# VH-VL binders against Spectrin beta chain, non-erythrocytic 5 (SPTBN5), part 3

Target 1, 109 residues: Spectrin beta chain, non-erythrocytic 5 (SPTBN5), of Homo sapiens (Human) (q9nrc6r3533to3641)
Amino acid sequence: TPTMEGSLEFKQHLLPGGRQPSSSSWDSCRGNLQGSSLSLFLDERMAAEKVASIALLDLTGARCERLRGRHGRKHTFSLRLTSGAEILFAAPSEEQAESWWRALGSTAA

## First folded at step 20 (VH-VL; from K2 with light chain V100F)

Design K6
Fold by OpenDDE, look of step 20:
Structure K6 (fold): chain C 109 residues (1-109), chain A 122 residues (1-122), chain B 111 residues (1-111)
Amino acid sequence: as target 1 above (109 residues)
Amino acid sequence: QVELVQSGAEVKKPGESLKISCKGSGYSFTSYWIGWVRQAPGKGLEWMGIIYPGYDKTRYSPSFQGQVTISADKSISTAYLQWSSLKASDTAMYYCARLYYDFWSGWSFDSWGQGTLVTVSS
Amino acid sequence: DIALTQPASVSGSPGQSITISCTGTSSNIGAGYDVSWYQQHPGKAPKLMIYEVSNRPSGVSNRFSGSKSGNTASLTISGLQAEDEADYYCSSYTRSSLPFVFGGGTKLTVL
């Protein structure tokens, strides 16, 4: 099972049902991929202890695509869930973005 | 229904220590953040800090970091705010509030205690 | 975060519609950060009226609505009633970072 952890920025693009959010900005988080689940945490400490995740995303049937210079961040990729929700992510480097994209793609496929 | 009940008003002198409480009921106390908000007389609201009682995780506002201590006793669903040495400037109303978070709708203080008035004077 | 600016006071007559502004910067509200609004009657605890810019909690009158444009969020109260007289505070936050910031508050007087 694929696993990955690292710092990310995220931005909600679409809410469940494909609705546009009334407010959307880039926020920082710690991502933890375990199998078909992506957990987001407020910081590295909480992520390490697996405490109080702010999101538990089911990747079953999800789509992950690399983004190229869009939405005001570099090294970005999008995650579209079966719920219709879409979350944009930005990694600290191109290499990390590629790694996340591959890991999430493998899980969602 | 969700309810937060705070301890009674306090009258203290500078230099004294103080610990006020906030008891939650009607919900899973260990599953929500509890925050403390200060309101000086005739002034606005100031975020002080929050605690996640389930794991005793705390986060402080930079302005209050090191000035107060936030803690919780989950066995009695109670959060605490305490000072080691009060100052006259600590005179204020102190509210506890449940901080709700949803990934899709963000943060909000959706339930508030009735407030605890703390008066510090010589 | 940078403090939010609210007018010190606003007033209106019963039945009118009034708006309270909450001005931030391109680094917070202008960047799309969430905004919440709280109502506080004299001697009472604050009450959540709006979250995520425009959502109303269950039990909050539909006379209250929220919006934003540019660096400014707005709370609109339609069909003003005497009971609406109170202080109103805006607050800005992000989904994954602290601290929260409150506006200075606005005193609403119903004439």
Scores: ipSAE 0.393, ipTM 0.808, lowest interface PAE 1.2, mean pLDDT 91
Fold by OpenDDE, last read:
Structure K6 (fold): chain C 109 residues (1-109), chain A 122 residues (1-122), chain B 111 residues (1-111)
Amino acid sequence: as target 1 above (109 residues)
Amino acid sequence: QVELVQSGAEVKKPGESLKISCKGSGYSFTSYWIGWVRQAPGKGLEWMGIIYPGYDKTRYSPSFQGQVTISADKSISTAYLQWSSLKASDTAMYYCARLYYDFWSGWSFDSWGQGTLVTVSS
Amino acid sequence: DIALTQPASVSGSPGQSITISCTGTSSNIGAGYDVSWYQQHPGKAPKLMIYEVSNRPSGVSNRFSGSKSGNTASLTISGLQAEDEADYYCSSYTRSSLPFVFGGGTKLTVL
């Protein structure tokens, strides 16, 4: 089971049901991938303690796609959930983006 | 029904310590952040900080960092705001509020206490 | 740092539609930050009126609506009623941004 943790920026692109969000900004978080779940936290400490996650995303049936330099950020990838929701992510480096993409892809498969 | 009940009005002198309370009911106290908001007389709302009672995690506004202490006792579903040494400028109404959060809809203070008036004067 | 600017006061007659603005910058509202609105009657605690720019909590009149454009979020109150007279505060935030900054507040007077 793949695991990964690191700093990310995220941007909501589509809400569940495929609806457009009323607001959408690039927000900072700490991502923690455990099995088929991606948890987002406010900071590294909260991530380490696994407390008060701001998101718990079920990756079952999800799709992950590299976006490269799209959407005003470098090192980006998108995560589309079976709910129809889509979240964009940006990693601090191309290497990390690739790692996240591969890790998320493996869990979603 | 969600309810936040705050402790009564306080009249203090500069230099005195104070701890006011906010008791939540009608919901899972440990599953929501609780925030404190200050409102000086005739002024606007100022966010002070928040606490997640389930794990005693706190976040403070830069303006209030080190000026107050936010805590909670989850056994009695109560959040606290305290000062070690009050100033006249601390005179204000203090509200506690439940901070609702959903990843898809964001943050909002969806339930408020009735407020605690703190008056600090010589 | 973030600062939200609201007009000090607005007024309208019963039945009219009024709008209260909340102006940020390209670094916050203009960057896609969420916005909430709170109503506060004199001597009372604030009440959530709008969250996520345009959503109303249950129990809030459909006369209240929220929107945003550019760096400015707006609260519109249609069919103005006497009970709408209050102070209104905006707040802008992201899913991970703390603090939760409030605007300076707007006093709405119903003439």
Scores: ipSAE 0.776, ipTM 0.923, lowest interface PAE 0.7, mean pLDDT 94

## First folded at step 22 (VH-VL; from K6 with light chain S96T)

Design M1
Fold by ESMFold2, fold request of step 26:
Structure M1 (fold): chain C 109 residues (1-109), chain A 122 residues (1-122), chain B 111 residues (1-111)
Amino acid sequence: as target 1 above (109 residues)
Amino acid sequence: QVELVQSGAEVKKPGESLKISCKGSGYSFTSYWIGWVRQAPGKGLEWMGIIYPGYDKTRYSPSFQGQVTISADKSISTAYLQWSSLKASDTAMYYCARLYYDFWSGWSFDSWGQGTLVTVSS
Amino acid sequence: DIALTQPASVSGSPGQSITISCTGTSSNIGAGYDVSWYQQHPGKAPKLMIYEVSNRPSGVSNRFSGSKSGNTASLTISGLQAEDEADYYCSSYTRTSLPFVFGGGTKLTVL
């Protein structure tokens, strides 16, 4: 049902408006891409039941780029939203990072 | 306005059970996490655990896993903290607090109950 | 787990500025984890004063400000007033990973 789902780490690089966050660290989540929306959840069970998401991100007009392991993680990509916010993601493997990148790129187009 | 009203003070003996309550009002009770925080006399704050009443999802601090049970009854907007067998070391003030989350600004305990004093003495 | 160290007490005179520190490690506060601050008057519930290192909730005086440098977060209270006399706790946590942790607390005395 989702276009893509799986475990991710994320880090907020820029806030809406392009501002620097006052706190920025890598956090774990479960991502679920459906339509033009990316939902983030605390764990796999909550993601499967789509309950209590920690984020619902609109990908319309978003840009997705591979980062090739910068920022202290491997298998990374970035997602820049039209709000000016930018989120970095790290997948558990290179294969999954490529899958996320392809899925996000085609959705944002 | 958001309010968390806790049950009254308790005086108990070691080995007895206890269930204290926290009733939320002024917000959607099932849409927020509720946490329990302990404060022993003259000591600091200790996080015990949290519950999401809308899904009955709990998470415990490792120090309190298996020591207490956190539950909720969403039909009356009430969260609970309970012990099967109290110890003298459970003497403390217990607070409930609403856990606010915003993706861009993070987690915080933004509203607190008035506290429930639990005294356990032989 | 995160060990957050606060001074046991600080004091200041009315009108002064005071700073309360909350020191962690490069593995927690130094890694960019969120920091919040709580004020607690004796016999009262804690009150959220600062979240996300430096943000104030609605209704919190602009005399309270927060900052972070390296492994240390700081709460600064300007223009000290008698009602500021209380215990202050920092806490740290990730955006999605729990549990939370509190610092040991700092007793502020207004002379």
Scores: ipSAE 0.308, ipTM 0.762, lowest interface PAE 2.6, mean pLDDT 86
Fold by OpenDDE, look of step 22:
Structure M1 (fold): chain C 109 residues (1-109), chain A 122 residues (1-122), chain B 111 residues (1-111)
Amino acid sequence: as target 1 above (109 residues)
Amino acid sequence: QVELVQSGAEVKKPGESLKISCKGSGYSFTSYWIGWVRQAPGKGLEWMGIIYPGYDKTRYSPSFQGQVTISADKSISTAYLQWSSLKASDTAMYYCARLYYDFWSGWSFDSWGQGTLVTVSS
Amino acid sequence: DIALTQPASVSGSPGQSITISCTGTSSNIGAGYDVSWYQQHPGKAPKLMIYEVSNRPSGVSNRFSGSKSGNTASLTISGLQAEDEADYYCSSYTRTSLPFVFGGGTKLTVL
């Protein structure tokens, strides 16, 4: 039962079904990993109160890979969902990126 | 059908306080953000702020932070925009709008109120 | 916030296709920010026409389409009709950051 919370940047790489997004930028969010679900929030306050999440991602069958500095950000990793959607994430540090990658990997397994 | 009904036109003097309303219906009021948008006479649209009525979470545009107060009463599905002290420059049409968000499709103001005209003059 | 630039006015004849541009910067549209478009008839509230650059809400005519290239988003109206005469506003936003920036608006006249 891995849990993790922290600041992240995210970038949509593929939409559900593997479609290309019409627009994509690196945006800031607060991630909250609980079991097999990753919730994203607009800010730390909303995350702490667990209100108005902007995304609830089911990690069942998902794959998480380190990006190793690709896509214009350091400390990056990707999350591919069974839906075909792929989200790129960037952590504030290499240590945090590693922690996220391990946590998400364990959850998806 | 989603509907936002705003309170009627206001004629005020500088220094007076004002609170206008926006009542939502036809949807779960507590599950969507509500935004306020200003449009000065003959001018464009200006985003003022948004509120999530379910939890009274509010976010303001930097330009309007501290200038107005956005609130909501979820028991009557109503959002509010208020001023403590109006200025002549507050003269404008004020729209409330339902702000839809989807992680995969982003933000959009998909439903709008009819607008409330606020006139502030000496 | 960074302003989005729109032409003050555009015009076309019925049946023609017209395009309204919305020019931002490398800090917004150019950075991959989403774009939405709103139609506003005189004395009426705005109406959502396009979201996420190119998606149409249900009920919006397929005569309206959106695109983006570089720092500029575009709204194209094909088969121009008299009822299309209105003001059009673009808006740019991120997934998680505020504010929602509006363009200055474009008045479309159908000749």
Scores: ipSAE 0.722, ipTM 0.908, lowest interface PAE 0.8, mean pLDDT 93
Fold by OpenDDE, fold request of step 26:
Structure M1 (fold): chain C 109 residues (1-109), chain A 122 residues (1-122), chain B 111 residues (1-111)
Amino acid sequence: as target 1 above (109 residues)
Amino acid sequence: QVELVQSGAEVKKPGESLKISCKGSGYSFTSYWIGWVRQAPGKGLEWMGIIYPGYDKTRYSPSFQGQVTISADKSISTAYLQWSSLKASDTAMYYCARLYYDFWSGWSFDSWGQGTLVTVSS
Amino acid sequence: DIALTQPASVSGSPGQSITISCTGTSSNIGAGYDVSWYQQHPGKAPKLMIYEVSNRPSGVSNRFSGSKSGNTASLTISGLQAEDEADYYCSSYTRTSLPFVFGGGTKLTVL
């Protein structure tokens, strides 16, 4: 079971159902990948304690693609959920972005 | 129905300590953030801080960090705002509010207490 | 830090439509931050009227609508009624941004 934990920025691109969001910015969070679930937290401490997650994303059937710097951030990748929602992510480095992409890709498959 | 009931008005002198309360009902108290908002007489709303009673996590506005203490007693669904030493400038209406969060909808103070008026004067 | 500018006051006659602006910068509203609006009657607690720029909570009149363009969010009240006379505050935030910031507030007078 793939695991990944680290700092990320995220930006909502499509809402569930494929709707366009009325507003979306790049927001900082801590990501924690466990099995087929990606949890987002406000900070590292809350992530470590696994408390008060701001999102629990089911990766079953999801698709993850590298964006290679699109949308105003470097080291980016997108996550498309079966719900039709699409979330863009940015990692602190190219190496981390690649690691996340591989981890999420293997989980979604 | 969601309801937040705050403690009564306070009249204090500078240097005195104070602890006001906000009791939540009609919802899972430990599953939502609750915030405190200050409104000085004739002025606007000012966010002070928030607490997640379920895990006792607190976040403060930089302006209020170290100036007040926010706490909660989840056993009685009550949040608190306290001062160790009041100043005249602390005179204001203080509101508690439930902070709703949804990943797809964001943040919103969707339910408010009736407010607690704190008057600090010599 | 985030600064949201609102007009000090706006006015309108019953039945008219009025708009209250909330102007931020390219670093907040212009960067895609969300916006909420709150109504506050004299001596009363604020009430959530709009969240996520344009969403209306249940129980809020459809006369209230929200939008944004560029660095400015707007609250529009159609079919103005006497009961709409109140102060209105905008707030802008991200999904993880703390602290929250309120605008300076706008006093709406119904003539």
Scores: ipSAE 0.767, ipTM 0.919, lowest interface PAE 0.7, mean pLDDT 94
Fold by ESMFold2, fold request of step 26:
Structure M1 (fold): chain C 109 residues (1-109), chain A 122 residues (1-122), chain B 111 residues (1-111)
Amino acid sequence: as target 1 above (109 residues)
Amino acid sequence: QVELVQSGAEVKKPGESLKISCKGSGYSFTSYWIGWVRQAPGKGLEWMGIIYPGYDKTRYSPSFQGQVTISADKSISTAYLQWSSLKASDTAMYYCARLYYDFWSGWSFDSWGQGTLVTVSS
Amino acid sequence: DIALTQPASVSGSPGQSITISCTGTSSNIGAGYDVSWYQQHPGKAPKLMIYEVSNRPSGVSNRFSGSKSGNTASLTISGLQAEDEADYYCSSYTRTSLPFVFGGGTKLTVL
């Protein structure tokens, strides 16, 4: 019953405090949005069983923006957290990127 | 505080089975990946595979897939590395290490066991 | 598989600064893969010295620093001391893939 779930790539654009990370790469994950929390998992089975998440992101106060294919990927959007951190996401398709953007926007404030 | 204690040195013959252990303490054993790293005599480090004991999920380096079995018993906070049939080329030092993860700073092997020397000779 | 190239050996005198390189490819280190560095004294287990390219774990001397440029990560040791004589390994990884690979290692000799 998650609000949204699916395969994503992500890249850490800014660290908490708004600083550029020393290292940043596009990584694969499975995202699961439930309530105001976005959980990222290493693969689909771990996401389905909700074990060993690689991130649990609190979306309270977050801002989500479409990026329209920036940073070397297509179908992208960004998630800016109140901590000043910013994560870029890439979905497998434009349809999925739009779905994520709408779902994240409705829970982020 | 974090401690990884490995089983003692082993002297074996080719064809014998072997299971070596790595006991973790001072942390939540089921909440961290733990990995095995091989170091052949006079050679560098090679990661072999990792396990997440809380979910019993394993991932192997391609060069070690099918060559060893990695397992854990979370009831006694212990990870294992196992061979069904040892070869002379398995002679090496074997380390276990805890894999620390932080979403913002990434992965690292932040605590290592003392090593288990396995010698396989005729 | 990911190949990380390190020089076989490096030497320096007490008090000098030295740098150990770890060269990957544009598809790993050059694409932003994280890099860690490990120190191993003879007969001992490796010790984490640097993670995420340039971060020092608690208890690691500030004489050790890390950096990255292009496809190459570097470990710099300033103010060399006799106890710095050891083997040094780089490793590379990503946050969601686990292709952990170590460089071949670099023997540091303090003259």
Scores: ipSAE 0.275, ipTM 0.743, lowest interface PAE 2.7, mean pLDDT 86
Fold by ESMFold2, fold request of step 26:
Structure M1 (fold): chain C 109 residues (1-109), chain A 122 residues (1-122), chain B 111 residues (1-111)
Amino acid sequence: as target 1 above (109 residues)
Amino acid sequence: QVELVQSGAEVKKPGESLKISCKGSGYSFTSYWIGWVRQAPGKGLEWMGIIYPGYDKTRYSPSFQGQVTISADKSISTAYLQWSSLKASDTAMYYCARLYYDFWSGWSFDSWGQGTLVTVSS
Amino acid sequence: DIALTQPASVSGSPGQSITISCTGTSSNIGAGYDVSWYQQHPGKAPKLMIYEVSNRPSGVSNRFSGSKSGNTASLTISGLQAEDEADYYCSSYTRTSLPFVFGGGTKLTVL
């Protein structure tokens, strides 16, 4: 079973190589953290069946930080990858954001 | 080389059913969404819905939900658009298009079929 | 509200630069939604010209460029040529949700 899973919103802040994206918006997904990998899926059924992930993110060396309510969402945290990419996440509640942050911090560290 | 080949033009009467096709080649058919786009005579483009053949997942535009059926047969790399009862207002050109997705660059309709003209008249 | 507004027509002479606008709302283009541009010659299928606001696919001339400011995306064609005469459509969408929508289209006439 995964270390952590649940509904998230995400938004790209930086692309691989640290480049600024031409366009960025908040999108919904289902996150699945297993080992040092975070998989994102379009919905819960796809996540449960492990079909057609929209992202498979390597957390080795990644850094995760809680945010102070930036970018138009509450309950947020950021994930900076060693590729230079940075993704913002928003959870449905503060409790879930804390749980994600704790789980991601434990895995990335 | 991505290619989408659609079925031929149709002339139908109101109330008849119709199923048109879009065959994909030159790529992994089950790894991309396919969308259907309508263009009424002299009008602009309207997206109708999309399907992910690898999972048989569909999403419809609100304007077309319940009005058409989108399906796919992955064994022959073919997507379908289907009406149970055509109306004169369904007269239009219908395009299929591959919806390319990359996590870092997003979505685009990067390859289009040649179109299927559907004419519905009494 | 996810409507995208384009001018009905634009014209220019060979060698000029022209810009086609695509105005949405704060809930789509203004919220950071991706923008694509499509060219359609009469009787032909649309062709992707610009994706992710400003990127060109392989094989698209560098005379075509895209930009976005506020609620408005723009397609600019420099060095206008006769073959650029076509209809142009913008589209906006998010990575995982649908408001996927096309603008009403702009007919470009090369004088």
Scores: ipSAE 0.325, ipTM 0.765, lowest interface PAE 2.2, mean pLDDT 86

Design M1
Fold by OpenDDE, fold request of step 26:
Structure M1 (fold): chain C 109 residues (1-109), chain A 122 residues (1-122), chain B 111 residues (1-111)
Amino acid sequence: as target 1 above (109 residues)
Amino acid sequence: QVELVQSGAEVKKPGESLKISCKGSGYSFTSYWIGWVRQAPGKGLEWMGIIYPGYDKTRYSPSFQGQVTISADKSISTAYLQWSSLKASDTAMYYCARLYYDFWSGWSFDSWGQGTLVTVSS
Amino acid sequence: DIALTQPASVSGSPGQSITISCTGTSSNIGAGYDVSWYQQHPGKAPKLMIYEVSNRPSGVSNRFSGSKSGNTASLTISGLQAEDEADYYCSSYTRTSLPFVFGGGTKLTVL
């Protein structure tokens, strides 16, 4: 089971059920991939201590796709959950985006 | 039902220290952020800071960083706001509020204490 | 710092609809920041009326609605009632960035 940890920006694109969000910005976070779960944290310290996560995303049945610079950010990829929700992510580099995409793809598959 | 009960009104002099409290009930105190909001007489709401009692994580507004200390005692479901040396300008109503968060719904102060009036005068 | 601008006061007669604006910039509300609205009666604690731009908490009258367009969020109160007379504050935030910022507040008078 792949693991991944690092800085990300995220943006909600679709809510569960495929609905459009009323408001959505690119927000910074720390991502932690463990098994079939992706956890997001406010900062690196909270991520390291695994405390007060702001999101726990179940990747079961999810799909991940590279966006190749769409949606106003570089080094981006999307995560579509079985709920119909879709979250966009941006990594600090192309290499990191590729790593995240591979890791999430492997976990969700 | 979620309830936040704050300590009583305070009358202090400049230079004195003060610690006011906010006790939560009707919910898991360690599972939600709790925040402090100041309201000077006849003025608007000012966010001061928040704490996650479960892990004692704090975040302060830049305007209040170093000016106050926010803490919590999870054993008695109580959050605190304290000053080491009060100023006349600290005269205000102070509210504690539960800060609800959900990834899909965002942040909101969904439950408020009744407020603690702090008066600082020579 | 983020600044949210609200009108100092608004007024309306019973039964009317009024709107309170909360104007930010392309760097906050216009950038997709969330918006909440709080009602505060004189001498009372604030009460959450709207969260995430347009959602009402349980127990809040459907006379209250929220929306956003460009850099401005709006709180609309339909069928104005005497009990709606209060101060209203908007607040804007992101999922991970602080501080939480309140608008200057708007005093609503029911004539």
Scores: ipSAE 0.791, ipTM 0.926, lowest interface PAE 0.7, mean pLDDT 94

